# VH-VL binders against Imidazole glycerol phosphate synthase subunit HisH (hisH): the designs that were tried, part 5

Target 1, 225 residues: Imidazole glycerol phosphate synthase subunit HisH (hisH), of Colwellia psychrerythraea (q47xb5)
Amino acid sequence: MTSAKNVIVDTGCANLSSVKFAVERLGFEVTITDDITIIQQAEKVIFPGVGSAKHAMKNIKAKNLEAALQGLTQPVLGFCLGMQLMTESSTEGKKSSTEGNNDDNTSHIVPCLNLIPTNVEPLKAQGNRLPHMGWNTLTQVSNHPIFKGISEGDYFYFVHSFAAPISEYTIASCEYGSTFSAAIAKDNFIGCQFHPERSSALGSKIIQNFLELDSTELNQELVNL

## First folded at step 9 (VH-VL; framework fv_ofatumumab)

Design A37 (from hfw with light chain Y91R N93E)
Fold by ESMFold2-Fast, scan of step 9:
Structure A37 (fold): chain C 225 residues (1-225), chain A 122 residues (1-122), chain B 107 residues (1-107)
Amino acid sequence: as target 1 above (225 residues)
Amino acid sequence: EVQLVESGGGLVQPGRSLRLSCAASGFTFDDYAMHWVRQAPGKGLEWVSTISWNSGYIGYADSVKGRFTISRDNAKKSLYLQMNSLRAEDTALYYCAKGPYDFVWGSYFDYWGQGTTVTVSS
Amino acid sequence: EIVLTQSPATLSLSPGERATLSCRASQSVYSYLAWYQQKPGQAPRLLIYDASNRATGIPARFSGSGSGTDFTLTISSLEPEDFAVYYCQQRDEWPYTFGQGTRLEIK
C-alpha cells in the first residue's frame, strides 16, 4: 500500500519495533517508512530516535527527509532523540559527563530540524550521574491534549545526557539535579524527552492521546507550560 | 558488604503457590531497583521480574505474567515474589539480584544472592 | 526479544592461554551488554558491564570489547579459577535476555 493513516519515520533507529508494538497494542495500525510521500499523506506521524543527534541528522539528510519533515502540517510526536532533533541545535560540550570517542565531535554544535525554537544542552545534573537513566516523575504538566489522564508525579522512563531547558515551549518538566523540559511543543510538533513506548500504561496513554488527537485541538487550544 | 539472602523455596505441586523472600543488607535498599532471575537445572539464566526503588514501575517476563507478583518492603529491606498457578516449567533456582541504579530499565545485575530452589512436581 | 548467541558453546584451553569468547546480538544493543561468570554451585558474578567496564574486584586479565551486535570477552592469561560458564546479557530493552553460555573447560 502507497498510503498509511499512522506512520513511524524510519530514521535508522534500533527501537522502531518497540514503538510499533506500543501503537499496535492500542488497536491502531502503523507503518514504519522513510517514504516521503507516505509520510506527507499520513494523518499522524511518530518520529522516534536513539543515538546521537549528529548521526541521526546525517541519516535524515541522506534520506532527503529534512525538508519533508519541516513541511509537515499534521500532528507529529517525537520521542527522546526525536524530540531533540525537533530543536534548533544540540550542543555537544567538551565537558559532558561521558567522553565520546571523538573529542572534536563532543565540542561541536549539531544543527537540527528547527521545528521548535529551543536548544538541547548538556543536562545540569549537579553531581548526579549521567546519563539520567531511569524512571522519573513529571514535576509540572500543562493542559496540553497529549497529557489527558496524566498528572504531576506520574513516572516515565528517561535515558539522556542532554536536555532542552525550560522555555515558552515546555509542556511538561522533570527534575534531575536541575529542572528541564520533559516535553516541548509548538503548533503540530510535539516532543517527549522520555520514552512513551517504555513507560508502561502511562506511556501508552501518551501514545493513545496523540493518535486520537484532532489537529484542530492543537490550533485552537494553545497550552504550553 | 552487599548481601542478598533468598528464602521460601521448596517442593510444591502444580497449581499451588509459593512466596519467595530476599533479605538485603550492606547497601541503601531504597536507592536501587531489585530483580528476580531464575535458572532451571542445568540450563541458562532467565530474567523473571523487576521492580523500581519505589515500586512505581514493575516488569515481568511473558512466561510469568498474570501468575507472579513482585513486591518490596523498603522499611524491612526485603524483596518478594508471589508465585501463583505454578507449573513444572517454573522449576528453577531463583536468584534475588540488585541493579546498579534506582530504575528498572537498562539494568545489569551487580550483586546476586545464593538463590532458593523451587521444585514444581506432582 | 533480542536473542544473544554465544560462541563457541564449549572452549577447551590450558592455564596460561588466552581465551576469546563471543556474544552476538540479533539487533544492536549499542554498548548495553554485560558479562557474568558462573562456577558450579555458585551464583553468577558480574565481570564486565556496558561492554568494556570491569566490575569492582575483577582482575585486569578480564576485558570486554565491542558495540552494536558483536561483543567479545577476553581473558589474557587463564588462571585455574577461570574455568567456568560465561554468560552475556543485554540491557537495551525488555525482556532482559542472556546468551546460552560458553563453557570454558580445562584441556
Scores: ipSAE 0.008, ipTM 0.447, lowest interface PAE 12.0, mean pLDDT 85

Design A38 (from hfw with light chain Y91S N93S)
Fold by ESMFold2-Fast, scan of step 9:
Structure A38 (fold): chain C 225 residues (1-225), chain A 122 residues (1-122), chain B 107 residues (1-107)
Amino acid sequence: as target 1 above (225 residues)
Amino acid sequence: EVQLVESGGGLVQPGRSLRLSCAASGFTFDDYAMHWVRQAPGKGLEWVSTISWNSGYIGYADSVKGRFTISRDNAKKSLYLQMNSLRAEDTALYYCAKGPYDFVWGSYFDYWGQGTTVTVSS
Amino acid sequence: EIVLTQSPATLSLSPGERATLSCRASQSVYSYLAWYQQKPGQAPRLLIYDASNRATGIPARFSGSGSGTDFTLTISSLEPEDFAVYYCQQSDSWPYTFGQGTRLEIK
């Protein structure tokens, strides 16, 4: 069977070419695949995504990737939607309680991979334009290894209308009308709401830090906000 | 002001080819997914094709798969639709439309061009 | 594919009246539902996105509501310029689909 050191999971919803180019420009080889065996044998897994959690989860289930992704023990880095899919659930597209509707309407809650125990909800932009699109700063940054050379005030590219709130799993925060998780982590699973592949030199630094990460160090030294 | 200007439409015989162009201005073209939507005379709207900001993700309606090719030139701020093996059922006004994000999933169409007419004569 | 069914096909009303237009999806689209207005000889104009968010420049008399499979576009008090065809569109999954349209005409 063929193997690959670094893998980009083909979920069918991601801008895969830009992620592949971002990795290759750093001098790393990477394989785009939906092959469960190749994913499981990889040393590093990148889990990108854009768009809707509902569509992405349908693709993951259709490709029989759900259980395989949940069982990964090596470092996994999710981008944007990839981060959101790592949570317990997403309420993307669901109307806010200001509708005046008391029904919880569980049909609008998308169960996700449940790798990091938080959830994704509509971004509370407080009158600012949605989506949150463009460059914005990290307001708090933990000592997590992926943030080596990254500091508070550094700019990253965002494009999203949904976000994970601040929780014990938050490793970086951002503010856009309200404070939300710019990145979250638990054990080997790391997610960034921003797009490292579009975030210039600093985004490249995140990808490089991840690909150079010692997996034994990660399991020993997770530091959250 | 966001502007999308389509061109390249016309009268064409069945089985032949036509290339539509869309010139974009008033926004950062490279940051958005772009789309083609068509409307047959007296009928409703039909999505034709979608392309992400970097051409990394492309989608087509089943009715045009294998015959139409969407592409973009970010340096020229232009969107294209290459239409091969044209059929009478392809007769429509073709709109260039902008998505709200760089990605192709979850898209609605926030700005539309005026459209270019394609007539495939039997 | 997700089928969107709009009702009524034609709605005849007078200026000053309230209009309610329905869009029903064959399966849940969550809140991934947009509404467009199209006047004769013109391109469609986005009115509402993500079921209830008003697009830039759209008058406050236009509002959207609903979730899952049942959606409504409401025009609280019709102006003469509001008589047009209205389309709903789902962005939940490919292929993106539109409803057949509701024609709003002067009674």
Scores: ipSAE 0.006, ipTM 0.452, lowest interface PAE 11.9, mean pLDDT 85

Design A39 (from hfw with heavy chain T50G, light chain Y96L)
Fold by ESMFold2-Fast, scan of step 9:
Structure A39 (fold): chain C 225 residues (1-225), chain A 122 residues (1-122), chain B 107 residues (1-107)
Amino acid sequence: as target 1 above (225 residues)
Amino acid sequence: EVQLVESGGGLVQPGRSLRLSCAASGFTFDDYAMHWVRQAPGKGLEWVSGISWNSGYIGYADSVKGRFTISRDNAKKSLYLQMNSLRAEDTALYYCAKGPYDFVWGSYFDYWGQGTTVTVSS
Amino acid sequence: EIVLTQSPATLSLSPGERATLSCRASQSVYSYLAWYQQKPGQAPRLLIYDASNRATGIPARFSGSGSGTDFTLTISSLEPEDFAVYYCQQYDNWPLTFGQGTRLEIK
């Protein structure tokens, strides 16, 4: 029927127009869709998200996307919540306004897609204000292909209260009271905690590197942090 | 038809406060970042503050940081600017402006209101 | 912050002539630059975004070009309604900044 080279997954939980415009500014065509066949046939899949993991996973399951996403073999890039959904589990609940969640009845662990075997936990800000909001630097950057032209000390835009810890899947780190994974990867699945669509020219470079990525580069040994 | 209508401007003495409002219509307010841009009499444009579609991302110009607070009410389709500790240098026409996307960073302004005048003088 | 410098400050031309307006950035803004027109007593109007894309409803006589630090707005043949102040604006980095403006006036 229809086919698309580049796809943005419509999870129902993100304002997808900003991501679409960021891709189109680079001269690429991209289609927003929740159609399993179109997603599976795409050469590149972008998986953005904002909001709660619980709501996002509910929408993914309602659209029958869970198994389809888990079976993707082409490169997949997740942003912010999209990265968090790629893990084994994430804490969901009300966004803490100052210190901790003051409504423990709504806080619980949400099973996610389990594409990258790490977990998302509350950010250990060590007295710094939450959310971690604003421009911050990558403290370590691996040789992963999405970081071509990106160096330690480069600024990206963050806004989050939860983070994946440093692990064997970390491909870039950031520090905000503690060190956490700014980006994680396993095989064809890549996630960025920062928002490339909001990170100016450097964010555009991440998106461009991903869209120009040869999938065979992801099958080679990666140097993790 | 996209419309942005500002209100709340007026004459105010230095050190006092004023709250500006912007009523939006003709588009899905919840999908877009919103901004305040000001213009002093006979001078150019200065970006003041911006807020993302969900209020998750907010920015301010250094000249107003700590004194002004931007907020939005998506149910009322309204944008606000709470201006505290006003200075003579804040005298300007204040425009409500719409970004083309949901994010506040990387924004140009596709629609503008007619502005509301703020005069800070004794 | 990124500083945008527009030149000339004032440009005096007649209807039918070509206008060329410049905007220089203190550091690269890639293609993240917009142009606005402001007539007396009116709000600014978006003309160009992403350095060269014409906004909806903007006549073909308006064109934008450039990348990095050097940008140009061209009006191929001036109409009487084109005499106004023109501003450039960068959106590569925070905070968002405008140029000081170029005033296009009738000779």
Scores: ipSAE 0.006, ipTM 0.501, lowest interface PAE 11.3, mean pLDDT 85

Design A4 (from hfw with heavy chain N54H, light chain Y91R)
Fold by ESMFold2-Fast, scan of step 9:
Structure A4 (fold): chain C 225 residues (1-225), chain A 122 residues (1-122), chain B 107 residues (1-107)
Amino acid sequence: as target 1 above (225 residues)
Amino acid sequence: EVQLVESGGGLVQPGRSLRLSCAASGFTFDDYAMHWVRQAPGKGLEWVSTISWHSGYIGYADSVKGRFTISRDNAKKSLYLQMNSLRAEDTALYYCAKGPYDFVWGSYFDYWGQGTTVTVSS
Amino acid sequence: EIVLTQSPATLSLSPGERATLSCRASQSVYSYLAWYQQKPGQAPRLLIYDASNRATGIPARFSGSGSGTDFTLTISSLEPEDFAVYYCQQRDNWPYTFGQGTRLEIK
């Protein structure tokens, strides 16, 4: 019934107001919604998330958003968990039986939206504190349009215990005990593991670059790492 | 009705260890992040540690990092805090608290236990 | 870390009066601010979450407002059971931090 140029998908998570404020500070209007029609008609879609893939996927399915999100053709930018939900699956720890002497510790796999064909696993922190929480640098940065004015060594804010590995979809990397994807992209779907809404002036550049994005700038051959 | 019941507190000498437990009931324990918050005698509230539903996201206050370990047993509906190398400044009432979501980034505390007292003195 | 400063430290009022309690953050916490009530010998009780949402079972006389750095908890008409210590808490960034508390006492 109502329409909006820029949309933040209401995933039921904690960071929606922070993301809305970050967009509005740049002079853009944005609407938080879980209305499928409004989301589909938007020119730009922001897909935020914090926390676990299990909870987020429960909310997405309860709101009947799964198929709608998978069918989006306009640019979509995911933050933190939003990026993770764009993958095929998240391996969120191990299952264990505590009622017996059964040593069955199996990985718990959470199927996600499968928009970008990579997977999320526990971050290999190699003795460093988890979650990876705080400011850290991008070690490699591709020519993707969202990185206009962003360089290797620039600081972004991270808070996560799970990460996507380096793959053909990686458009920026970060190191914290091991090297992981700070951002990934395929076609119209772009995700960043860091929180642009919390990353000061550099995070504002990412959001502004996304909101000013022309679809003609999205060329897979030009956005490689 | 949500209930959280803490146990394991006591009087202990500096450098020693204690293990706190929290028994949860009245909600689906596996679906929520759990937290420890403490309050020193006559003082305000201080967040200590947090753990997600699957134990994959864990955080600690700088004052306890490297000394305390949070853990949970979803089958037993229990939350734990292993406290090592205790200091006089760890003396406080320790509350078990439930978050409103299964994730730990950005929690408020919708239900609290009555707390268990930890006194560290020589 | 984000510092939350509550004012006044002590507020002395009579039943039936309006109470206005302030919480100021050292940096923007957007709307990610909660309020708790603590009575002597009891655990804290959630009153308001995300600046203005009343928690389950909390009477309508309690309301929250504000965004960014300035937040207010209002009790429209004080009841005898409302005299307690009130804490604000931010959930915008780690570590989670609380204000130092405002003691609401009978005049």
Scores: ipSAE 0.006, ipTM 0.523, lowest interface PAE 10.2, mean pLDDT 85

Design A40 (from hfw with heavy chain V104T Y108S)
Fold by ESMFold2-Fast, scan of step 9:
Structure A40 (fold): chain C 225 residues (1-225), chain A 122 residues (1-122), chain B 107 residues (1-107)
Amino acid sequence: as target 1 above (225 residues)
Amino acid sequence: EVQLVESGGGLVQPGRSLRLSCAASGFTFDDYAMHWVRQAPGKGLEWVSTISWNSGYIGYADSVKGRFTISRDNAKKSLYLQMNSLRAEDTALYYCAKGPYDFTWGSSFDYWGQGTTVTVSS
Amino acid sequence: EIVLTQSPATLSLSPGERATLSCRASQSVYSYLAWYQQKPGQAPRLLIYDASNRATGIPARFSGSGSGTDFTLTISSLEPEDFAVYYCQQYDNWPYTFGQGTRLEIK
């Protein structure tokens, strides 16, 4: 276990101070940056985000970060919107059926980084209030290294109205009217729909597991949900 | 400088309608959740309604659900509250408030307007 | 819905004294609690968020503590401008709810 260079990607759309504090309180140094070279040379990359996929993707493209992020081979951990940006697309821009025309200025579907081949859709809350906001439990948890010391029934903080469905990439699930992916992973890319930086001791454990992650653990066959 | 300015309040009879407006400036309005909070004369604060940055998600207090409609016009940087079937207990000062997080629902209310008075009486 | 109960309803103190205001939740809100100050004829002003973080521009004499169901707002040494009504608010779950307020009045 070694920790040399940890980076938080500055996309301009994330609450970066709380993430930086969460990392530093564990004894790790971390740098917030949008510098492509620094990001590419880091040993661990944290990719946080809050808000809309459309605005975040515009900022990522404006900063020329899209190709750099897609080419990362070291472990990358996304939080909330950061997880959603790792997917193929988000439907958050979808217009109602009463709007008729296809227009280059109108994006009904927001293309994302396509690091993990799943999609983000409105959460099927079954009459429960949106956003899904507050503490909720993980209903299923895989043996992925990020979950060392984490069990089914453990509480994490959520605030979201869109979610990735259950798929072969799901490494933890949660229920809020319907079952959705609390976390997803493919290769070196790991995303959590919940906010580890706001999830007390258990959230700190997720961040610590990530920062202590050995690259060889991501090259082994992982058991998904 | 964040500023929120409410308008549209007034005296109205029970069963009638009133529309409140809130003009926002000093921040990227399109990126923040907006809220209505009310305060009856001599009473405490009561959350009324929330609208997300993109109008995709909306919440209401049970006391106003089915009667009030929150909406926003991002191009005009304005928040609205359409109040139908007004009752005496809707009498209050209505505040427009901003959430602290961009592109989300907000948590606490970091900026508030001056409020606009709604009086429902016979 | 989560009910917030503030105590005392009225607190009478003199400038220079320490004020301690309580807010209790009917169920855990973890650290998702804010404190507001409201003066007559004015809108509420955010003082504390996430139970213990001071909002921008708030004097160091204001501090918040607590988690779960029991929360405290402390004013270490009262200034004349601090005599106002104080509200707690939870944002752990919908609907957002406020306490009934504590009125801090000059003795």
Scores: ipSAE 0.006, ipTM 0.475, lowest interface PAE 12.2, mean pLDDT 84

Design A41 (from hfw with heavy chain V104E, light chain Y30F)
Fold by ESMFold2-Fast, scan of step 9:
Structure A41 (fold): chain C 225 residues (1-225), chain A 122 residues (1-122), chain B 107 residues (1-107)
Amino acid sequence: as target 1 above (225 residues)
Amino acid sequence: EVQLVESGGGLVQPGRSLRLSCAASGFTFDDYAMHWVRQAPGKGLEWVSTISWNSGYIGYADSVKGRFTISRDNAKKSLYLQMNSLRAEDTALYYCAKGPYDFEWGSYFDYWGQGTTVTVSS
Amino acid sequence: EIVLTQSPATLSLSPGERATLSCRASQSVFSYLAWYQQKPGQAPRLLIYDASNRATGIPARFSGSGSGTDFTLTISSLEPEDFAVYYCQQYDNWPYTFGQGTRLEIK
């Protein structure tokens, strides 16, 4: 049986090569796998994703990964869709309600892993173009260990039309027509709405901070916005 | 009832650009994911690109990533494909296709346009 | 990516005969497989989705079966209008992929 210190979960819907390259460029070894035993025994788990929450959840269930992921106790870092899968649910595919619209029966709510008890909703862009695509700043940043060397006003790369609202789990915020969670965390589970693997030196710093993280730091230094 | 009408195809030199359009009617356009599928002369079908109902999720075939851009205008009920840096291998009939749901994945193609021909030749 | 292999490449039959077309996936696609019919000069037409559900307006002689990696499209008694090219398509995983097609022609 193969063991691995650092793992990228293969959910089948993400372009995992860019994440693997970003990790390896920092001098770390990492294994892409959907093997439950290897994932459970890893010291660090990266949970990336691109595409739809429903397709990703279908693949997770088909690979029998749902319970295994929910039971992880080591640090887990999700990127973009990976962050969204950590929530209770996503309303991906559901149109935003307009005042006076009686379409209460239409729903494409996707149940997710429920690792962090918040939800993903359509981004309230207030007339700005969707998706929110490009470089944007973190407006507030907690003292969470993954943000060592990261400051308010630092730029990260975003591409999304759905977001988690500000909640007790928010550890960084961003503004695009409205304020939303740029990152969320609960216990050992950390998610970033932005793409660290595409965010140049600052994104590399997030990945490095995560891979160098002592799990003890999560219990003592996790603070919400 | 459901109609998809493609336009914008033509003969173009390698390295140039074309913009394809698809005009939709007979359904609520902003409720559905939309797709481009192509077919080279005498060959099979190849998926090119997908866009969700709100443009929040977009996918591309590896052969066109970085060169093609899919977009939609829900107010105009139109789908677009901006094709840059065209190659001889991009020569095909390009179909606009509708998915059965408002999101981009888990989708088969329930309605197709008649296609617009793109020929890339010197 | 998931590769779909259709067999045979060409199937020559007469009206009234049963046609059986195969589609094999390089990995499991569960039931997320569709079948299309394409006639010369026309766009593809959806026949079957979710491996076995007949699309609206499709005659009862068309049926789909299979799951996982092995799928079959059956036409119980060929009509002259059924001679066309048939494609399978998976939508379990990105990128979406099609088989290379089976051409059904008059013997």
Scores: ipSAE 0.000, ipTM 0.434, lowest interface PAE 14.3, mean pLDDT 85

Design A44 (from hfw with heavy chain Y101F, light chain W94Y)
Fold by ESMFold2-Fast, scan of step 9:
Structure A44 (fold): chain C 225 residues (1-225), chain A 122 residues (1-122), chain B 107 residues (1-107)
Amino acid sequence: as target 1 above (225 residues)
Amino acid sequence: EVQLVESGGGLVQPGRSLRLSCAASGFTFDDYAMHWVRQAPGKGLEWVSTISWNSGYIGYADSVKGRFTISRDNAKKSLYLQMNSLRAEDTALYYCAKGPFDFVWGSYFDYWGQGTTVTVSS
Amino acid sequence: EIVLTQSPATLSLSPGERATLSCRASQSVYSYLAWYQQKPGQAPRLLIYDASNRATGIPARFSGSGSGTDFTLTISSLEPEDFAVYYCQQYDNYPYTFGQGTRLEIK
């Protein structure tokens, strides 16, 4: 009676009201919480984030959420930074442009939750403006259940300067100077680089598909993009 | 209370220009997409234009593309519609409308102003 | 563009009766459909969003149902102030479109 079916993880680093409204508009109830027990007992977990991976990981550790999130077995959907936190690491602490001889790339690596074995790197925008901000299309879309009703060429809202490269975990791609993972997945962990809560009716379809997801459908992640 | 107050309408000759304004109050203007919807005399509703919270995305109905420009000034909490090359078929009551969040698509209109009348006549 | 067709064009009823208004979409809009009420000389007022959610301050006698292509607005027991024009609107796909309206007239 006191447990929540659907949960939004309160990392302290997200516009939780926008995410809550996006879920509630679809007719679902959702609880915002940082309570480990409530998160672990939830049927569906939404993991949003904005800002830096460094700051977000610091807050996750301060709230004692790291091990709890790593142990989740139910479906988990991450948005933007939430997707990035699911990877092994982010190279967010990039070199200063004024220090031409700085070759210590490892000192700029931020360890993340390591739920999906890929990494986040600076987006190779090839002269295009950073951040990648605005509407852009999905160039390839897999048969993953969250993409039911979503097609190649559909527009989603992006705002990011870092991206995961194309890998065996990519379930949708996007191009902005170079091709990157618009979405990644492994087992029960699914991440979208775009913001479904800000992506109009198409973003709402992603959220609805996730909330209606049967856990047995996650076996379909074995199909390649 | 959420309030949207339109102004700038009037009688104008074909081919001329008008600029509509909408003053918003009672909510955090910067957090919401804003829209223009029009209604010709005795007819139904027609969506005209849309703008995201940060002006990062803008959309127009095909009937007004290239002639109308939507813009917003978040510091002044104001929405604008610059209407150029006006035609008789642009005659309508123009409503300023608020979306329920910052999205430009997937948005319904939760609050409307009272409208400002634009009459295009020779 | 998605075309919304409302029926009937005009519905004549008396206070206390049940009103059922239909909106049909030319293709699926899932649950991304809103209903508005417009009284003469007034701006439209949001009644229902996401097909079935009642907007803040809207009386319980108003309800929405349906999904995909077929939607219904129901007023369980008409009050005098309910005689107005009703519009449906889809927001699944660009451009946004409205139905042509159903006029609810007092008998």
Scores: ipSAE 0.006, ipTM 0.485, lowest interface PAE 12.2, mean pLDDT 85

